# Ledger of designs, part 19: VHH binders against F-box protein At4g00755

Target 1, 377 residues: F-box protein At4g00755, of Arabidopsis thaliana (Mouse-ear cress) (q8lg03)
Amino acid sequence: MDFVNNLDTDTSLSILSCLDDPSDIVRASAVSRSWRQFVVKYSLSKNLCLKLFHQLSNVDHIIETSNDRNGESSEAGSSSLMDTRLLEKEHRAFALLARGCMSSPIESCIADAIRASSTDNYPVESILNTLEKRDRIGRTPSYWSSTGQHKTTVPESLLYKLIGDLCLITEVSIHPFQAYFQRGHPIYSSHYVRFRLGHEKDNSPHYNNSQDKKGEPGKSSIESNYVWTYTSQEFSMAQENRLQSFQLPEPVLCIGGYLLVEFLGRVQTQEMDGQYYICVSHVKVEGRSLAKSFRVENVDDNGKFGLKVLSYNDPKKMEEMDAEAGQDMDAEAGQSQLRNLEQLLNLLHRHPLDVVDYVWPDESDDEYAESEDEAEP
Below, E stands for the ipSAE of ESMFold2; O stands for the ipSAE of ESMFold2 at other seeds; V2 stands for 0.75 times the mean of E and O plus 0.25 times the DockQ between their complexes.

## First folded at step 6 (VHH; framework vhh_8fcz_2)

Design f2 (from f1 with Y108S; at its last look DockQ between E and O 0.01; V2 from the best seeds 0.00; counts 0 for: pae O 9.1 > 2, placed apart)
Fold by ESMFold2, look of step 6:
Structure f2 (fold): chain B 377 residues (1-377), chain A 119 residues (1-119)
Amino acid sequence: as target 1 above (377 residues)
Amino acid sequence: QVQLVESGGGLVQPGGSLRLSCAASGFTFSDYAMNWVRQPPGKGLEWVSGISWSGGSTTYADSVEGRFTIIRDNDKKMVYLQMTSLKTEDTAVYYCARYPDYWGTTHSEGQGTQVTVSS
């Protein structure tokens, strides 16, 4: 890059685009008020989030709740003031999203068990048992069981609802069930497991009982009601009585809040009928939930949706709205911005800031809107 | 469309060795685990061996553990089964397979490759 001889706006954007981590953009906006304004003006938080999580290109618009708004919005139009407010709104939403993806605590992300592709002895051996960590409650076994099959190639699946519409999923853990009450204490694992993340189709209230001529009734309902935007590789599953953890190669942003766990390849027969089964005592999904901050609304047939901001966790903490002493922006000081950019890059490259500095460092101070209007040239 | 083409079978004496090959096309090969299954004369399909998508984990049926080795080459989209210490009971048509997911089936329609172990 010709940084010294071509340090203009395009060169600055090229340099900042080399910051592939959302935390780097947040760090840049925290260095000074003029750098924050630069990040907002060129949509750097939005563009980096889109680069890292391609599903966010499907965001049509940002919706803020009335609890988070400070005043009456102006009517829609083609004004430069409307463009400025739109850019600020987008920056706040995507900066919050980036922060949540970096720093929200790792937690269990399953809210509910929805459906299995098959269930033996329903409802006793249903998917609901997989939410319990123990493989028995008192003297009663706790596990989900598929129906039996003579062929090893018949897959099974478990469908779960996540705790929110936006979750950054990092790990799925599965505990195969060992039938301690059967001779030989067999373990009913599968050869492989695969994960899909996605959303429910919001086309009709009753899609769960679709009778499709091509498929089984339950299988057809799941296929008709869900869209999967991420599919993992197939992970090998051991025939061992332990919680087995499957780390995703990269964290995956689940938009819409549904997880399908697929079990591929049956390995263990039951002695009494000679059929292959898959049995699971526990499923755990870990990640960073953004459910308190965001909701996904109105997913259309093209996958486009509205991103609704519910809360900034602490609405009094507006790091991106903070006003700093003076403004270091001047039309004649274009080279001054370039020098500040070079200082920032040197700071970020040689002395990276601690992540702690990105969580609204001034809890008691909000953005100072009054002084900005007073300083007009 | 998913295509799997097996080769390398033949007639071999007990105790002998043979290497089977499977050429894959029509899907993102490196995302999927691959398996060998076999069909002995007059019997149904029997799972033999599996290998994870990366090749980092391999598994074997008890009857072939220690005698067979599964390997894959993701660059060439190939799966191999190295068979040693062959027994008469290993006589079968061998197929490579990708297990079907919830939405569909592995396109494992092919001739397979015949392995015959006899004196």
Scores: ipSAE 0.145, ipTM 0.660, lowest interface PAE 7.2, mean pLDDT 74
Fold by ESMFold2 at other seeds, look of step 6:
Structure f2 (fold): chain B 377 residues (1-377), chain A 119 residues (1-119)
Amino acid sequence: as target 1 above (377 residues)
Amino acid sequence: QVQLVESGGGLVQPGGSLRLSCAASGFTFSDYAMNWVRQPPGKGLEWVSGISWSGGSTTYADSVEGRFTIIRDNDKKMVYLQMTSLKTEDTAVYYCARYPDYWGTTHSEGQGTQVTVSS
């Protein structure tokens, strides 16, 4: 039936390419070898990921770990074999990416506070304090403060490193600081906030000397060292002592793992000096981290990068449930493959299979089998 | 023609163990995901467990998670369900079933094997 199975390939490709949920493509590849072979052959997982996350168009190549399972020793081999190995490698990486973007837990994604555009009373009122959700530690206030300004239009920014090089960001939350120890208990918010996501420039020093660009406020220009591939709208920020959450219109895939929070428009003066300040007690970033599965390597001047796969295992256990019995299904002899696809997807939604390991199984290894002898003649 | 033959059922006491087997023929077994479904007395079918075509992924109904293990042997064309810590609620006819494939092959199941858990 191989020659019969090749009928309607263009129709099947059109139908599968209409799927908007990466999980359906990944799940289908677990159902049968023929489904997986079709998904791999036509790059369905890669193309869907590119459709959903345009930043992935900058992936130049995929790097597997040092124990390369596909074996790169046959580069001079046949072009057909090399194409097959490329398609399999791409499929494994993008299928894992799709799974991570759909099913990794929502978590806090900040790994480190890097620098602020200005800091009053450094280091006491530094950006590091924004990682602490309490506005006091013992009797000591915990917040970042800008320096004072007489003009309301002077902006401020906070720079953070995210967990890993690849994060799907959904929400940023900011808690302005209320100076409970000042007369009137003023709140030092800004009028607007804006978010940028991006990566550090590969500014390899051509000198023999190294340069320290971290640990000092205002010593290094933030714009000169970073490339921002996403910039949000300006969000209105309330002058209120509460954690304020700013949902991005769509989840954003951050390549390279840096977040810049920009504060626009100063609102509150300090009574003592009459200058405007911005003060923040907490910053939180929520999303799906892919750090256990991926690293980004060698972002070049064109924005191209290598996507290194660290592990094909599930970075975190998923809730895998099947609350319903399966539906009856009919055999088909000439009906549209669209109806069969709908039946399969309905069955998969009722009886989910999840792909834990996308590497090729070792067919000679039976370490999982335990049925050596049950019969007793 | 697709043929699935279940075996290994029987009468066991609560807390006991059984291993169900499913022999497959009439299709390329290693190309298909497989699952176990059961029908308790007087009730409809309920899904128990599934395993991907490669054997790399397994999933279980909440009622059997941690007690049942699905295993496949592609060389012998067999699917197994290792059942432990059996409860009276596990009494049912157990069926081995094949997922439909892309090219229009539909869901298929065997004739079943009876498991009875009683003291």
Scores: ipSAE 0.011, ipTM 0.483, lowest interface PAE 9.1, mean pLDDT 74
ESMFold2 (binder alone), look of step 6: mean pLDDT 83; pTM 0.848

Design f3 (from f1 with Y108H; at its last look DockQ between E and O 0.18; V2 from the best seeds 0.00; counts 0 for: pae O 15.7 > 2, placed apart)
Fold by ESMFold2 at other seeds, look of step 6:
Structure f3 (fold): chain B 377 residues (1-377), chain A 119 residues (1-119)
Amino acid sequence: as target 1 above (377 residues)
Amino acid sequence: QVQLVESGGGLVQPGGSLRLSCAASGFTFSDYAMNWVRQPPGKGLEWVSGISWSGGSTTYADSVEGRFTIIRDNDKKMVYLQMTSLKTEDTAVYYCARYPDYWGTTHHEGQGTQVTVSS
């Protein structure tokens, strides 16, 4: 018996609507033209994406480079032909998005460090240092430091740009900084961290430059310039010199490409001034970036946007092609070299004694020692 | 009215090659995924390879991947199985089958074509 030819339209739709895996919808459309027609006609790929990632409800339209000629729209056309072309366009875009969310490789998703809510000794102890895996470059410490505070309840935040406008985020990792050059080798972590994902408001580029670089909090600029569509729970952070990973309860689709890391509850004082600091040597964000397939355009005042498709190539195949084409260079290596050069040029322009001020005098004889001091009760 | 007619089988030595053909009629061929299945002597049906309705996607059983190639021609209503590096274990009756959805049972309609690999 021919099982497929005996199914009516309602039965086929019922079966297809039960699919929870985007890969199954793609496979179904490959084995039967009539099922592909149902998937397209009833927007099953779009609806599945919306069930998985509610942020996609803000997609107003799909933009394809080859289909955006305006001259063809001036001729009289059938509305049923336009509807079919619109449904096909939506199907292609959402099927690609779903595939990318399920099959793109897990990788580091930070493209740039934007600003901190405060920075001690700017620019030497700036957020840029958190992109480096090591806590030192040669003899120079590499970390971000907040300014000091007398109250433990004053939060701090770090703002990052992600790779591309669409990223499926799974995990954020933070390495607190241990001041190996201070007596007791204190660790300047926070009690808790919290993550926010979102997009920049439709504002001028100068918002990134409005922060006070020398110690005044930048809180008003961050709050006024960004819209956060996701806020995580507070995660407990250990006072330990290691990369600490915070897995999100479920993967989150970030549309707009911004991450805010909030540090809540100060723990460690600096002996010299008795103030609380937060210091971080590394931040890493892991997820599936869809930057090669999609871009977000024209975010309006209602939060609606156009989803531009850049390429319909297989996301997994594209990553393999990029690895082969660029095997001598990668983005991580290039960013590290640039940051090292910027640090070096800044140090060469400084007075030499500024570097020495970071080392406690009573520990300068053994600045390369590996031992850890034990705290006395 | 569904009819599938397999041909191209024969006797061949190990390491040899054969090309099987399947002529389809009685249904809208370009609307359906197609498969090759085989029945070794004294054994049940074994799925060999599949091809999507458009021809854009192909799949193979682990035992034949890299050696067999499935091809379709929607204009001629034909499915082919190009077999190379044949082994004694490939000896079977080969059937062309219209693949129902992944919940359905793969079935064969034709008489099949015998492939025998021996010295």
Scores: ipSAE 0.000, ipTM 0.302, lowest interface PAE 15.7, mean pLDDT 73
Fold by ESMFold2, look of step 6:
Structure f3 (fold): chain B 377 residues (1-377), chain A 119 residues (1-119)
Amino acid sequence: as target 1 above (377 residues)
Amino acid sequence: QVQLVESGGGLVQPGGSLRLSCAASGFTFSDYAMNWVRQPPGKGLEWVSGISWSGGSTTYADSVEGRFTIIRDNDKKMVYLQMTSLKTEDTAVYYCARYPDYWGTTHHEGQGTQVTVSS
């Protein structure tokens, strides 16, 4: 008797409410065939990912590179066959996504600097200077500068492209610029910084060829060509010449691969003209890139998109996790089903087995329609 | 009746190779992940390798990574441990183990098979 086969929908919700590591669900699928069947049937991998990363609610469909070439005209068949194939496809994709979010190494995630809301002395003091941690380019100090403003309330922003269409962002770091060549060595930071993550709209001009050029105000172009699905709290920025790191309260999944850094509240005037400036010498973004596994395809006007799986290769090595001790389960979710979840969690945490199956040999080599009763080859 | 029967152990020189076998019966073998564990002389039990129920994923202890290969055959209800580049430190009784039921019931270890690596 497999106890998993006796679980119901209420138990699946209880499991989701107790888990904060999507890899545990994926590992359960590798550990036990009965748990795999349960995980697929109740979409636990997908639902846990959606619980943790609400941005995934906009996934319209899954595209598998190897499985979607020439099979679309032979789908006339049983609705239970189509439902099963959909559930399996979704499980594979979200299982891979969950593993990548927990196991991919933390790395720098900026691929390119796109545009600043304004730039003084363009192109010399452009956003491109923020990409590398350096003091100068030849004889020129290395920093981005806004144009001047008489009011402290005019914000500035820097727009970056990330290294992949799916990046789990954990931390943004910013180095304000100190003008050693000016009297008093002023620091041109802002009072606050805020981060937005999102995607380019369909037909955005920024996809077409490099456009680091003078033209319309950059703030207007940024607002009209991008959709921001996440906006952080405002972080206080110190008026200090050092790299300042801003940890997001929780890791955030960026879909579509764009980061906006907003600078709020001007602090420092330039002596020559009495205007407020913001200057930044370096921006760094750290997270886990899923670029080797996924691409985002065809984001529409409603923000819906196709999630294309490029490869089911295992992401890079995951870090060891803390073991749970001292049990503190919620009494509201009590009864036998909580004890079953506790047993699963204990089993996963007490044994060193860390195996993950995204694509099973039987499923990949199946020549006939698959059903729950025909789980053998 | 759940049983795991290990075989294939023996005496081998350092640098040699050996294949261990584990025959499973009395349960639905293809539903469970499987492990190899070992007990060196005078020491406690240590985990060696694991394989998912489907065979699609494997893991290894650092001490055996690159030298040992775990394999399963769900049709024949067998799990294997292919050992190469054996060292004297690999001397132990080797057991296959079913990944425990996540409901807290028992798993079974057989009598084990002795591997001795000596010059």
Scores: ipSAE 0.013, ipTM 0.595, lowest interface PAE 6.9, mean pLDDT 75
ESMFold2 (binder alone), look of step 6: mean pLDDT 83; pTM 0.857

Design f4 (from f1 with W103Y; at its last look DockQ between E and O 0.38; V2 from the best seeds 0.00; counts 0 for: pae O 5.5 > 2, grease 25.1 > 24.2)
Fold by ESMFold2, look of step 6:
Structure f4 (fold): chain B 377 residues (1-377), chain A 119 residues (1-119)
Amino acid sequence: as target 1 above (377 residues)
Amino acid sequence: QVQLVESGGGLVQPGGSLRLSCAASGFTFSDYAMNWVRQPPGKGLEWVSGISWSGGSTTYADSVEGRFTIIRDNDKKMVYLQMTSLKTEDTAVYYCARYPDYYGTTHYEGQGTQVTVSS
């Protein structure tokens, strides 16, 4: 073995920090100990996650369930060893988060319907009906209805709980309700819809969620009890009886697990009373839930929170890619440091090697080493 | 100098088993991920399987998952490919491969070992 060439760290950091796919950084750490040391030392997994999902700037600390006693400091005798352990913990957590954001399955992310800003004929026409895909169950219509308004400018909103504290939301779909039982079969959509993602405030010590009735009107409690860290553009909504999908411009990481759907601009009056209504038969939210891997703890008034790691299990395998560089690599391939870096990055793009190695190598039990050597001819 | 020496190839009937070995020398073996790559007759190279430098994670091409197992022994500087339920499509020259590291080491493959699956 000859002496290897050292690459300038500023140059390497610049190249690797330009990667848009966090899987490439995580895979580099599985390729060699030296790549892992580089990725950890310069916080490349954390910095890429922050580049992609600015909401993660609010992570105050990382909590691991094993060997972590409620976020208290680990007992370490050296401050330099403590700094290394902190960087390792951050690397593991953000590498897992990056993997989950890229490879967790796309699924429906609504866990529960919480309340509407208004509800006509409560509880029969409540927000709970929007969880049902069908616009009728037997002969009974299934939809949420606002109360009537004489002005078109009075908005309405629907509040939902997501399946986890940490969800990457990609699209929201809404099915306006067509009143098939009224003359002319009117559609009670809105002109626009807007989405907000955020978390519940915890600043009312006497507030008790168990006393809230689902679907009960409560516009003032919605505004006063939630913090919205993301607000979408207004999307134009068609007055059509179909599920309408609104793709977010970029996936959005929801921290704290709440979605508000706002309906803007009333369109259709009811003939009997001349008032404008908004009616919705179904709401669907799709994204990648990180609930199996993470929990969000103690979101404070400034939006800072603890990120608790529940499990380092891999949410999904990476897809195989064809190899290109291996056929013609010979002595001249080691001539420049930039070529070596470019070759590795190209190989990581084309070779679906191990996505993440979360543990530091040590005395770990390898279940495959003993049984598979002798298990079969 | 880096050397990777594959062995264990041969002729086997469909449904049979083989175990390929790769002996590594000339570098700190435990610092590198190892891969198996194969070249079917008249075709380009295709990636088969990989194992992380720590041995904690393994990956497989879809065509071999469930049938092949990659194993490493860092003390002996060996990587293995346990192949079972072999198919005629698995006929190829199999190469053991090492990826470049941060310091600019090169991608390296051995000389290969022939696996032939036929009646």
Scores: ipSAE 0.105, ipTM 0.668, lowest interface PAE 5.5, mean pLDDT 76
Fold by ESMFold2 at other seeds, look of step 6:
Structure f4 (fold): chain B 377 residues (1-377), chain A 119 residues (1-119)
Amino acid sequence: as target 1 above (377 residues)
Amino acid sequence: QVQLVESGGGLVQPGGSLRLSCAASGFTFSDYAMNWVRQPPGKGLEWVSGISWSGGSTTYADSVEGRFTIIRDNDKKMVYLQMTSLKTEDTAVYYCARYPDYYGTTHYEGQGTQVTVSS
């Protein structure tokens, strides 16, 4: 006898397609142990996260700092107790991820300016200046400048490090620079911008001397050292002296913590030399950082990596079900589950109970699993 | 055979305190979230507070947050509502309730206990 009915693949996909808010699975798991068991058994938290954030397909294993001496393999299936521990671990990690993506505050996500594809008058006009909102500090102009080009099709790029290995990015804003000290006060925008999000190939902080020259031109180094898991559409940029905001069509989960801003199509010549330049006074990136909860570790040659959980909010002791895998094997049971879930979610939106319960593996997780309620009037 | 029996209501002055109790039977109490709802005179049901099946989290309506505390005791199969700083607007019949579970759509409520806040 089991608390969870067997669902076919089409029914499971139908359930997931009804959920627009990852937190709905978290809410259901708080309502009863049977709902939690259902969520865990069918990996609903993990699968919803993968549906929403396809970049997570490269997660190979989950590492828990407090209770996991070694990472677990995705091939650990030698016993049903081992499978249950894997499913619980995945549930905790992906439930935390889902909650973080919905509840973390929107903030500025740039930690550091790394490199530009070219820099005129290095280091004075380097990428570092784009972290400053103002276009001048005292009498000193504050902007990054590309080198000049006679062809309008030569692109430029700016590389930034984000505040964490795992950030949900929603918007990038760029302020083209107006050369207020030149005749005509030209604005050195581009026709288009494009954004890429990704990770460093060796996934390590670079503290040694080879990485200490910010703003030095290095387009070949950018291509050779980074993997881009997301590339946006090209956004039209106006030749206007204002902060221009580019909303991503959907929030994007950046794994590994790097942003590349590409400028496509040169617009404005400098009158002195007749060459086209791109100049930027400020770059801002907004999103939700998960850096307090997660790290990315051990990227292999195939791009697979470990997802390390650093901390859970309000960890709680959780009882495990004593029945593991027995299931009802019919389509009517699956349709009953869908109706029950839909009705539950309607009730929860009216009467909120929105909490995620977490369990560490070393706590006493088998106690009092089958208490009988014998109190009767 | 699910039964929920509320008690502990009564007459109290504004600013006073009461503790409501709900005794549960006919189901595995520790497997279910529990709620308090209330019905003020001449009005519909109003949700007051909830506690998860594990007891690990609680939620409150804005009108009672900071004044009321929901507590569960799985060993005794009880849920409580500790009410403080009571106001005349808290006058209502209070019911404890159980959310539907995975196996059903039924929302269970008890018979209720009257709380009256007046001078």
Scores: ipSAE 0.097, ipTM 0.669, lowest interface PAE 5.5, mean pLDDT 76
ESMFold2 (binder alone), look of step 6: mean pLDDT 84; pTM 0.856

